# Ledger of designs, part 3: VH-VL binders against Phosphoribosyl-dephospho-CoA transferase (mdcG)

Target 1, 226 residues: Phosphoribosyl-dephospho-CoA transferase (mdcG), of Bradyrhizobium diazoefficiens (q89xp2)
Amino acid sequence: MTSPCKHGDRPPGRHDLVFVSPAGWRAMLDARDDLAADSLLARWPKMRWPTIRRRALPHEATGVALGLPLPPSAGKKRVALLVEIDHVASVARPPSLQQARAYAPRNWWPTLDRLDGLALRHSVDARVYGSLAWQSLTGLDYVTGRSDLDVLFEFRSETDIDRFVADVAAIETSAPMRLDGELMSADGAAVNWREVHGGASELLVKSIERVVLLDRHQFISGATGS

## First folded at step 4 (VH-VL; framework fv_livmoniplimab)

Design a7 (from v11 with heavy chain S30D, light chain E55Q)
Fold by ESMFold2-Fast, scan of step 4:
Structure a7 (fold): chain C 226 residues (1-226), chain A 119 residues (1-119), chain B 107 residues (1-107)
Amino acid sequence: as target 1 above (226 residues)
Amino acid sequence: QVQLVQPGAEVRKPGASVKVSCKASGGTFDSYTIDWVRQAPGQGLEWMGRIIPILDIAKYAQKFQGRVTMTADTSTSTVYVELSSLRSEDTAVYYCARDYSEGYYMDVWGQGTLVTVSS
Amino acid sequence: DIQMTQSPSSLSASVGDRVTITCQASQDISNYLAWYQQKPGQAPKILIYDASNLQTGVPSRFSGSGSGTSFTLTISSLEPEDAATYYCQQYDNLPITFGQGTKVEIK
């Protein structure tokens, strides 16, 4: 028999936040001179800021693959980290639109409010990732005049996907920024909302495990990732 | 606010197994870890292990390695601790507790399940 | 494993007294230390985290101090409802370990 597979488990969500233990941070800083030499990275554990999950490469099979995005002032690069399972302290979902609003430029507030209302009307759970998320999590300047607003839209079986993405597009027409983001099914599979709005018959669907090309109807009906 | 709900009591004979549940009421387990802590009558708190449901990862204290299994069913927002090969010394109140994400101290506790092991 | 030792194991004090409980870690745990209160028949409740931060909703008479290996929980003016056992807990490294507890009784 194969190892038991837990059917009904919620798959790891895209853009989930991973908190590393103090011992884990000490181990990483001791092992990586480049991390210890970076003043912002050396302070990361003291501030208790999270990391983000990323896809593990084959040689990373036994650990947890993580990324740490640096703000623009520090080169706007994602630092690749690998931690032992024992050093993962907790996991959290990305910030909600309401949480992120307080850290957003004031001219973004009307767009955030419209998206929050839209998500409620369509039974969508809307969360922020990317620059605004990291600004809200750290208080550091990640958002620039060129930043997109990145939103993760987790839809439910009752969501009218086609109407939802049309309404997202309508909100973007009056937005002071580009509205990027992903539609995510309950099983954690995600697709760029613009690809769905564009009427593509096949969608490039992403998960923590893989990237696959799926039929639009299959994704929308919720038969993806099963 | 999230509450953790546990059954009040379980009774088992030596050599049997017990599976204790912990259900989140008013929330889900996809955003935090759950620790299991037990307390024998008149004794202190003893950490058994923790589970990170979203990663399907569990870590156990050395004393319980090989006898304990922690599982989660995120669809019902329930975590379980199963302890096998029960001894009279396993008689205790078994608590589940949620780790606060940024500090991983235990900010919300279940009311506890009294497991009695007697012949 | 990190060993946590509390002192005293028990104490009796009067309402209005200042009560001090100490906790010693066998190695440097920085400020990764929490204090819990447990009343008879109840689950523990968090009081203090990160050695000195008061949990929301906890009365201001409770305070924590210390870093490294030596920590203190203080109740500035003891109330009848404070009769309980108090535990320190480190979260610097696995396994998670608790002090043996300090029982506070009202005279």
Scores: ipSAE 0.421, ipTM 0.733, lowest interface PAE 2.8, mean pLDDT 86

Design a8 (from v11 with heavy chain S31D, light chain E55Q)
Fold by ESMFold2-Fast, scan of step 4:
Structure a8 (fold): chain C 226 residues (1-226), chain A 119 residues (1-119), chain B 107 residues (1-107)
Amino acid sequence: as target 1 above (226 residues)
Amino acid sequence: QVQLVQPGAEVRKPGASVKVSCKASGGTFSDYTIDWVRQAPGQGLEWMGRIIPILDIAKYAQKFQGRVTMTADTSTSTVYVELSSLRSEDTAVYYCARDYSEGYYMDVWGQGTLVTVSS
Amino acid sequence: DIQMTQSPSSLSASVGDRVTITCQASQDISNYLAWYQQKPGQAPKILIYDASNLQTGVPSRFSGSGSGTSFTLTISSLEPEDAATYYCQQYDNLPITFGQGTKVEIK
């Protein structure tokens, strides 16, 4: 059982932020005419905005596979990128609820505060991803009237997962937005919290390397297959 | 605020190996990229390499390739640099430094470990 | 490798003087340059990043300028505490490289 003091100390997982060096951006743009022609993508390295990790395709085994979500004003495209490992400048965890709060619509604040308190009570490390995360990282408008609040809940062995997801569902009933998100184990495997709350016996578990169907008890106990 | 804590000094004979530690006090290393920089007496700063603990990626300067290994123990928030086949020219202060996450500039530095290589 | 060359290698100046240190990169590094201060027996301390941005807590007498291949660190009015060696560092590409340093002494 890991100590509560080690909440940020996990293997690499989904939604980790990757910052690419200027030389890495130059190499990518030189290799991709479609990216070089996009004015927002040309601005991306100048502003030092991050990318996210994604699962590598077989031909990408020697590099670092990355994704970049563009804001709605640019068509809300997801851009697939590949960089050499020498061009990775730094890696960071996604923003905490507290960091993202300042960039959220004011009517989301009570929900964010309730989730932060809930996470503390259940020994869960709660972070944002998706539209609110990218808005907080770039200052660009990603959040719309239709946006979900996407939260990553990293749980501990002592976490009562069934009680936790029931409390998340209760918070959502009074929220001005849909609460979407993932429960993540310490080894980086993640599942949609609604699947757990819905009582599904098999869960679609996602990691950086793969997507698998696991028995509910296997996921909760940390036995993620072979 | 995070601090990087290093031991004060190490003494080794030529041909031996030395492993220097760097521990984050008040922070979590899985969120950081750590560079190792050395400085021989009266000389300038020389980059040895960097480690990104959460990706399990390390990159070394060509001069040290084959003699240097960088590792991380994220459970103790400690990174290490190990240098083998030591020569008298390896006598230097060895610094760890944290990269600011939006670039490669180093915003927090350890106090350095003086490694002396002598017979 | 990107080579960083500083000038002068050393200088002596009086309190209140304007001090200028230059740094040349062997290729275009845009503004991906930092300046560090190192006092005897101490670790380096960041002063300037992105060629011209002052790090929080650093006195306003320090300023940086330049882009491409030519960069300057200026101390507008030298204080006794500024006696140190100053280093430029590029972070455009790996390997990370430093200038050879400029030693600033107070007369």
Scores: ipSAE 0.382, ipTM 0.727, lowest interface PAE 3.4, mean pLDDT 86

Design a9 (from v11 with heavy chain Y104W)
Fold by ESMFold2-Fast, scan of step 4:
Structure a9 (fold): chain C 226 residues (1-226), chain A 119 residues (1-119), chain B 107 residues (1-107)
Amino acid sequence: as target 1 above (226 residues)
Amino acid sequence: QVQLVQPGAEVRKPGASVKVSCKASGGTFSSYTIDWVRQAPGQGLEWMGRIIPILDIAKYAQKFQGRVTMTADTSTSTVYVELSSLRSEDTAVYYCARDYSEGWYMDVWGQGTLVTVSS
Amino acid sequence: DIQMTQSPSSLSASVGDRVTITCQASQDISNYLAWYQQKPGQAPKILIYDASNLETGVPSRFSGSGSGTSFTLTISSLEPEDAATYYCQQYDNLPITFGQGTKVEIK
């Protein structure tokens, strides 16, 4: 799955997909008997499914901290992984709305189409993460009748954020599911779109490195986090 | 869709350094790993290293460790390889190539930059 | 480092011939192998990935087979535009390594 960022490149951000080399999977499974014994995890390297980045703890500073969510049938657990830097094979953006559409329930299609059109009008790059993303990446059943649609909206300096989130809220009113998601600034930091729609002057901003409170203006103008 | 654009040629003297650029056209580097591969006249392909711009991670082949540096300017969608302490045997065509994210093979290649090292 | 060895180094064949090129890895690389075609003065072009998958837009006369340590690229019916050097490449582990290349010439 190749998903180039159409609205410009950003530094490391949330929900980026990380592919581990075959040697990396062998090293990781050899180090962890619990992972080697899991039949579903044995499929990960064989099927070349990705992982996602997570924030590294101090004891993980020498490697790349990764995670992967197991489907609901396997207890909806998140597996924490640590790999050496040279075992990272590639990185990709989360699937686009168009890529994920074929794996979505048919009754979600109108909402996905409306979001795609909205993003195009507002100079926003829209990607899916969460259950629908993992279902589209693996073909496994992650989406349930209770699943949210999780969308990552990467905005540009030209984007009218207030109008954009108002339009997202309007689309949700006719959606068959809860529309969750994040607005991501050019520096890779993200905030839940509902917090912005709610008019908060300070936002809880999440990045790969940290979670911090930022002024709304600071976030929109591309504040740096590290 | 994505095309990798490189300059045609560079000429340097022994002992100098050269910095070769690779610019993405019709897309970006942020979701790709970029490999640098060189080819001396009449020789095969030799891997120099890779850079993952979005993670700020670069890994170099042992032969080049200590005199090679790979960097990215994501704002211009450009990746660079810089090779120092040039020798005549560094004369080669230098290719950048994009790794396909799920397969880790090189699916898109630049046209190459001929670096000539001569006194 | 994983060493990749190709055979033959060069071959000459006629249009319509079946051509086979082999590639040996010094250790098990499963199916993490690609084949590239390089014409004079041009960059390499991907033909086959994951040992046997044909890249989009590549003619069906090209096929790949093998796994583990032994791999083959086959051109079922050689055409004039197939005159090129062909390289195998492993992506099981770093450093990435290539075979030395096989030059295919048309009689």
Scores: ipSAE 0.457, ipTM 0.746, lowest interface PAE 2.6, mean pLDDT 87

Design b10 (from v11 with heavy chain Y100L E102Y)
Fold by ESMFold2-Fast, scan of step 4:
Structure b10 (fold): chain C 226 residues (1-226), chain A 119 residues (1-119), chain B 107 residues (1-107)
Amino acid sequence: as target 1 above (226 residues)
Amino acid sequence: QVQLVQPGAEVRKPGASVKVSCKASGGTFSSYTIDWVRQAPGQGLEWMGRIIPILDIAKYAQKFQGRVTMTADTSTSTVYVELSSLRSEDTAVYYCARDLSYGYYMDVWGQGTLVTVSS
Amino acid sequence: DIQMTQSPSSLSASVGDRVTITCQASQDISNYLAWYQQKPGQAPKILIYDASNLETGVPSRFSGSGSGTSFTLTISSLEPEDAATYYCQQYDNLPITFGQGTKVEIK
């Protein structure tokens, strides 16, 4: 809700949050004794916590394939869910850096603030995913002393990608944690920022549908899309 | 703040179709669903259906099945409801409304489009 | 379909009065209920969500209570600007259903 509208909505992409209706949660819990027996899963719909999209398996032809990561104290497992289309209540973008800041360890705050300023200067929409995102969404302890900061950088056509990733690398130099993350084009294709910074000639490009290898120039040029 | 902008009025003859627009201003449809609710003069609120623009998924109330279509154009941040085979009983204010907060309650409403069906 | 029944259909009250509107669901909807205010010629405005949570910017004289099948909207001290029609709405399941509305008039 925080980020300004610049252009039209992007296609459904990685890390988008899916909220399941109360009836959908009841249907899932009634159908699966293993989920119903889990006190944390029973609390999930009551707290209105989201799930995350996952790629559907070939045999999941109907419905929406979802995942739900449990915190480390519960085994750091991902629960696979499948819901009827009618049971999807809403979809949201991952939390912004500002939204997640309050839930982050205090020693991460300077890094989050630097990234927020950098994103603004480069016309990038920066969001968190992974452990910090789930901690900010649920209030549960997902972030540990070993956690990376995972940031999704949605770039625009005016973004100088090479300069941006060089600046990200400079910020990481003084960070108290490993800064992991993805560069995402307007059409939802994402690549690890470190691969771009490292000068790799081929990039592992991920989308909600598939994973492919593309040459660096092809990814950067294709992402312009005008 | 996100606003939902609708045209003020539409006039159609019986048997025609009408397509009512709802445009997000100050935001996009990337993080919410849109419900369509109509209200005949002096009557209560009647849910017609909803669309999740990001998934291109729509669900319609049984009463309108076969006569209603909801579509989204995410490039212009605009959602549409199209109602065909219009009757005088379809004269109503048609509202679009946003569902954002984990359920089907509607926190932001368009100002409504008065659709008049007359010969 | 979940049927929502409001009572009364209309009421007249004086400024400063305590006003209570009730809403009954035909089946258990937990707390998945919202209340809306609609003034003549205007779109509905959200007042309460999750049965009892006050929307930002809504005066504190409005409150909601209830769970399961029985819900109440209360205006603790009626103001002239509260003259409107009030609707409850369930969002436990599709299709979305509204109560018939309660018209509040100021004497």
Scores: ipSAE 0.187, ipTM 0.651, lowest interface PAE 4.9, mean pLDDT 85

Design b15 (from v11 with heavy chain E102D G103S)
Fold by ESMFold2-Fast, scan of step 4:
Structure b15 (fold): chain C 226 residues (1-226), chain A 119 residues (1-119), chain B 107 residues (1-107)
Amino acid sequence: as target 1 above (226 residues)
Amino acid sequence: QVQLVQPGAEVRKPGASVKVSCKASGGTFSSYTIDWVRQAPGQGLEWMGRIIPILDIAKYAQKFQGRVTMTADTSTSTVYVELSSLRSEDTAVYYCARDYSDSYYMDVWGQGTLVTVSS
Amino acid sequence: DIQMTQSPSSLSASVGDRVTITCQASQDISNYLAWYQQKPGQAPKILIYDASNLETGVPSRFSGSGSGTSFTLTISSLEPEDAATYYCQQYDNLPITFGQGTKVEIK
């Protein structure tokens, strides 16, 4: 529970990384015959690789709803998981652009460097999610020639959002990949940056609990004092 | 570069409650999982429980369930353990310790708070 | 709960000696074991994690080994500053449990 004026803290949000205890992982696999035979899943906790939080389904009222993507070599499968609260060992934020850079294709480096500089200038905390994030977290091959660069942009009340997304669009024009991503308020509500750049009066805003249409001004001004 | 800072000592009477603080500095507080471990004079280490501030989730050792509460105040980067119905046997040094997202062990420890329960 | 048993409870050794401390878990904990050093009046300090990985800044004379239920902490050449109580800790399952401690004294 983050207070509005707290710099550097954020409430639980989309793309947060969740680490499951070894015993919790065993209990989960014991309950799931469909997953018990997968050797990569059996090694997951020993390698200390995370899962991601996902929105709970109606029947998942008890426990923590999690997910993880398997790499393309393992069938490009998304695995839905449910663990008991006491089996959650720790939580972390997605990797920073700097952390992910070493695992990125070399031709992505100029784009990552430009985004990092842009984020600094606009008081934005930029992190990666998606294929590059999983590749940097596990060392496994997730990034392919078709992969997007997925960036989470957490803005502050002082951020000039319109100028920021215009600059993101400019960076994408010279990028060797599609630059996807979300703008996230301090409360964890996120919207695709392209919707904001497009000038839409209503935005499709996503949170851990809901997907709603919000007035553009409401979304932007809702971050004031965060 | 992470530090956990605790007060040096607290004194309480039997039957009272004590709330021990642990203030984090450096690093990203919201990503921390904080464990509370106590040590009675001349004894070993005893785990009391853990709190994951970002999820507002706490798990307590069975021995302390019903009289222990762990909370976090993200505005001050501080976690607390509150123990009620104090007995002389609760006299101990109370440590907070951190485990990070890729660690299940306790890599950074506070200096400890000596809680003395006496009349 | 997972019971952690250390042996010996205490030992006395001379500077330069090889010291070995053992830790036994009541059930298989894989390699989810840490070793801590605690000097009088101080908080515990992490030495080893994942049974055998040396924490940054810890002298190379410390090493850990083992897996499953049996674990060992070794100090290859004891220094005066190594006089302390050493604890093993499992993190395979909650509740977290510690060994009772091994006190190492310099003769």
Scores: ipSAE 0.299, ipTM 0.714, lowest interface PAE 4.4, mean pLDDT 86

Design b20 (from v11 with light chain Y32W L94Y)
Fold by ESMFold2-Fast, scan of step 4:
Structure b20 (fold): chain C 226 residues (1-226), chain A 119 residues (1-119), chain B 107 residues (1-107)
Amino acid sequence: as target 1 above (226 residues)
Amino acid sequence: QVQLVQPGAEVRKPGASVKVSCKASGGTFSSYTIDWVRQAPGQGLEWMGRIIPILDIAKYAQKFQGRVTMTADTSTSTVYVELSSLRSEDTAVYYCARDYSEGYYMDVWGQGTLVTVSS
Amino acid sequence: DIQMTQSPSSLSASVGDRVTITCQASQDISNWLAWYQQKPGQAPKILIYDASNLETGVPSRFSGSGSGTSFTLTISSLEPEDAATYYCQQYDNYPITFGQGTKVEIK
């Protein structure tokens, strides 16, 4: 059984990886004939591949709402899962740029290296999500010629956000792919970096719990309105 | 490399409580899942429970339910197990261990803390 | 609870011998089983995971087999450093449970 316990400051954020126990996988597959019939899903727990958090639907009041993408060769299906909290084995951050590099197309390497250096200079923790992340986690082919490089940039109070996104835009001009991604505050709220770079006065801010429209200054400063 | 560091020994009187620490280094602490396993002198390994710090979840073996509490302090990368209402049969080495491959088996173990409960 | 039973409880063997330890689960645990080695005064060390996968850095003389309810740890050619107690552990479901241990002594 679950007992209350105290832990540190950072809540689970968007794109965090969730690993489900073997019993949890068994319960999910036994409850869903459609999932049990899928050969990749039957193999998922054996390979110790993760899922990701998603926002719960209104009727998913209990448990943990999870999802995973199947690779393009399997039809690019997005699978929605619900697991009891007791069956969550662990939570991990998305792969770092360094971890993902080995699984990326070679022509992406200069861009990944430039982003890694930029993040260090600006006190940003940069991680990958999307196609490259799933390719690095599973060894399966998720990245295609049309794939974006999706990067999660977790900024700190020291970060000059305006300068950072300008430098990201500069890196994209020489990149062989579209650079998509999110800026994430310490409280787990995220916004597309392009919206910030574009000078939008209001930003669509996403979290695990909700989507809200915030003033740019509110998001950057971490302050709430009146 | 990931390491788990525990104090060597603790001594308590029957009826007291003990709080054993486990300090992690080398990895991202918030991603850890830590198990606590004890071993009485000359006996086998007994699982007490686990904690997933990032989710604020701890799960305990039924035998210890009601007198065990597991907590984490991410600012010091430290996990604790606190056991109350100590009896002489609680005398054991208490190990913390990290679940490898995201919560499956225990790949990195602390050195253990010998807790002695005696009058 | 899933009960894990090991046999034998102890054995003595000579250097170079083939040693086999068995582990029985009270219910089907698929391949969710690990083997640990514990030397006196030390913490356990992982040897085998997922019933048959050798952990990095563990000598190749160690191997594991089995699935379902019956599992085996084999040491193909016993070395003096292998004197230890060996434990199986299931991680199919909570609570996590260990076998009672098998003590291996060198003659």
Scores: ipSAE 0.272, ipTM 0.692, lowest interface PAE 4.5, mean pLDDT 86

Design b24 (from v11 with heavy chain I54F D56G)
Fold by ESMFold2-Fast, scan of step 4:
Structure b24 (fold): chain C 226 residues (1-226), chain A 119 residues (1-119), chain B 107 residues (1-107)
Amino acid sequence: as target 1 above (226 residues)
Amino acid sequence: QVQLVQPGAEVRKPGASVKVSCKASGGTFSSYTIDWVRQAPGQGLEWMGRIIPFLGIAKYAQKFQGRVTMTADTSTSTVYVELSSLRSEDTAVYYCARDYSEGYYMDVWGQGTLVTVSS
Amino acid sequence: DIQMTQSPSSLSASVGDRVTITCQASQDISNYLAWYQQKPGQAPKILIYDASNLETGVPSRFSGSGSGTSFTLTISSLEPEDAATYYCQQYDNLPITFGQGTKVEIK
């Protein structure tokens, strides 16, 4: 629907959604009796719900490593999947704050609205991931009374990062839930916003490929990627 | 809201290569899967392949394997199809089309580029 | 490859007529089928997706039905602007394949 001020193009990043073709789902279910026996997994391809990319294990180098979280009622476990490249049908970014709002508890709406306004003011593209994202994508009950609100903040070169994370912290003080989340640079690498707010000189930066320690300035200036 | 913009025409000689562009406007470019479909004069639609810019992955129809390359330039939100070793039978309108999210079908199409291969 | 066969290849009908176009897949594609309309000199336009879902903005006289290997596109009351070539397309598996098209002409 409606998007914040800037919707940047970026290389594949954390929390991005991957849709698997019908043939890909059949191949996976045929190869895994445990998945084929799960009635919720059988519905996944029929409902065209996405998966999420995960870091490949050493033995998974020949395919695309994917996963999906099952809702709490089904044990709240992550299902690991491996598909051939030809079975990836499309990819999408996580839901926007506006898209997720309709699926959120009503008492979360003021926080979502404040974050949406904050993102607009700071040239940040804000998306949800985690429980609220999966609830909005599937219509299944992922959000519980103990759930965090997980937000992905993709910043731009003009973003004042220090002020932005201070404002995020201010919003959290009045929130009815814990506000978790990540700051993502233009190259798709992400760091927990609290780590940045804490003033650390080196940050634990996560990407789909690896986890590394980067100088704060390197992360904030936005790596170009190779 | 989203539009795909293509040039109107390209002319090449047999044996040459042609690179056709498709520029996306609106939305997040990286969220798209772009299909390339061609149509020779008076004939039906023929799928050439697709590119998933977000993953840096392209998939080609076997008929074009070895002659076709699909690339994306995220800085300009532009996808390209390059066809080499051109023959007169490659004369066709080349369309780019978006396959967005779980849809898998082509919901937004470019207006097409007429590629003429003649000596 | 999944082969898509359309019939008829062409038809001529009058305004107000009911028009039916069929599409057969060489293997079970469930409901992973779309219908497109292409007018002369224009790009194709999506009409129906998932075999029976009408795309937003498409007139209600268009409808799709079928599953598995047999599919139908129906125009309940033909209008002059419906003169076009119609294509079915499967997206169950790669490569993507289209039917050969059905040309609808107005008498």
Scores: ipSAE 0.360, ipTM 0.711, lowest interface PAE 3.5, mean pLDDT 86

Design c8 (from v11 with heavy chain I54W D56G)
Fold by ESMFold2-Fast, scan of step 4:
Structure c8 (fold): chain C 226 residues (1-226), chain A 119 residues (1-119), chain B 107 residues (1-107)
Amino acid sequence: as target 1 above (226 residues)
Amino acid sequence: QVQLVQPGAEVRKPGASVKVSCKASGGTFSSYTIDWVRQAPGQGLEWMGRIIPWLGIAKYAQKFQGRVTMTADTSTSTVYVELSSLRSEDTAVYYCARDYSEGYYMDVWGQGTLVTVSS
Amino acid sequence: DIQMTQSPSSLSASVGDRVTITCQASQDISNYLAWYQQKPGQAPKILIYDASNLETGVPSRFSGSGSGTSFTLTISSLEPEDAATYYCQQYDNLPITFGQGTKVEIK
């Protein structure tokens, strides 16, 4: 039986990768003729590629709501999936900057290297999500000439957030792409880094459960020491 | 280069509870799925359940339902299995093992903790 | 629950022999099967995953084959260090289940 952990609990974070069991994939494909007819989706479980956590719709209260982004060649569709909790095999962090680098366009490498060094200096765990993440996870072509680099920055209590986002903005100035991304607190809540850098007094804070408008100081200092 | 470290032995009386630890080193602990597998002396491997620390969820084999609890402490990179209402047939080596993140096979195993239940 | 049945339960063979161990699943598990080696007093060690993929660092004399309900572990040329109990494990569905084990002894 599934039950929550009491000690050492970690709230689910945005952009978590969810691996579905073989039985779960069979159940999903058997239930959905449209998915079973898709050759790329039929290949997904054989390649052991993940899905991504998404917020559940009201009618999806029972089960785990998942998304699967298809590459641009397949119409850039996001396939909505719903699985039984018992069909979740494992959960993983989004790919690291180092893992994603091997799959990135060559001209993105200096930016990725600068971000990796910056994250180390500021006690930030930097991961990729979006197009580059899916390209690195699948080997399929997700990144285009219009793609953003999407980075998840999980900050720690020792991180100077204001200095960190100022340094991110400086790196973006010379980047060949738009540098999008989110700052994530230890409790799994995230906000776009640009909103923090812009000096907004209230931030649109997102989690896999909800979206709320929160005071900047509350978001930044509320996670300190937790 | 992930390693799972367990204590060597625990001794309990019938009716007591035992909590066995499994400490992970290397890698990103919170992303692991940890299975607990026990082995009675001279017997085969028996799956007890698994825990996904990052989601805070645990799944147990029906045989242990109501007697087993799996927990994780991310701050110490430690997973626990607690078994209550101990009987002599619970005497076994208790292993923790990491599921490979892409599937349920167990690629890294702890050295095991021998739990002896005797009066 | 998916029942895993191994045969033989034990065998004795000479160094250099080809050894074959079989594993049968009570229902179709595709290729979601692993093989483990356990030496006395030690934890199990992964040898084969996805029925036929050799784990990194495992000697090439070990190989796996099969799909569906019938699986085989082969040791092409038995070495002294291969004396151990071998277990198959399915991960198609919960609960995870193991075969009873096959003890390999050297003459």
Scores: ipSAE 0.330, ipTM 0.703, lowest interface PAE 3.6, mean pLDDT 86

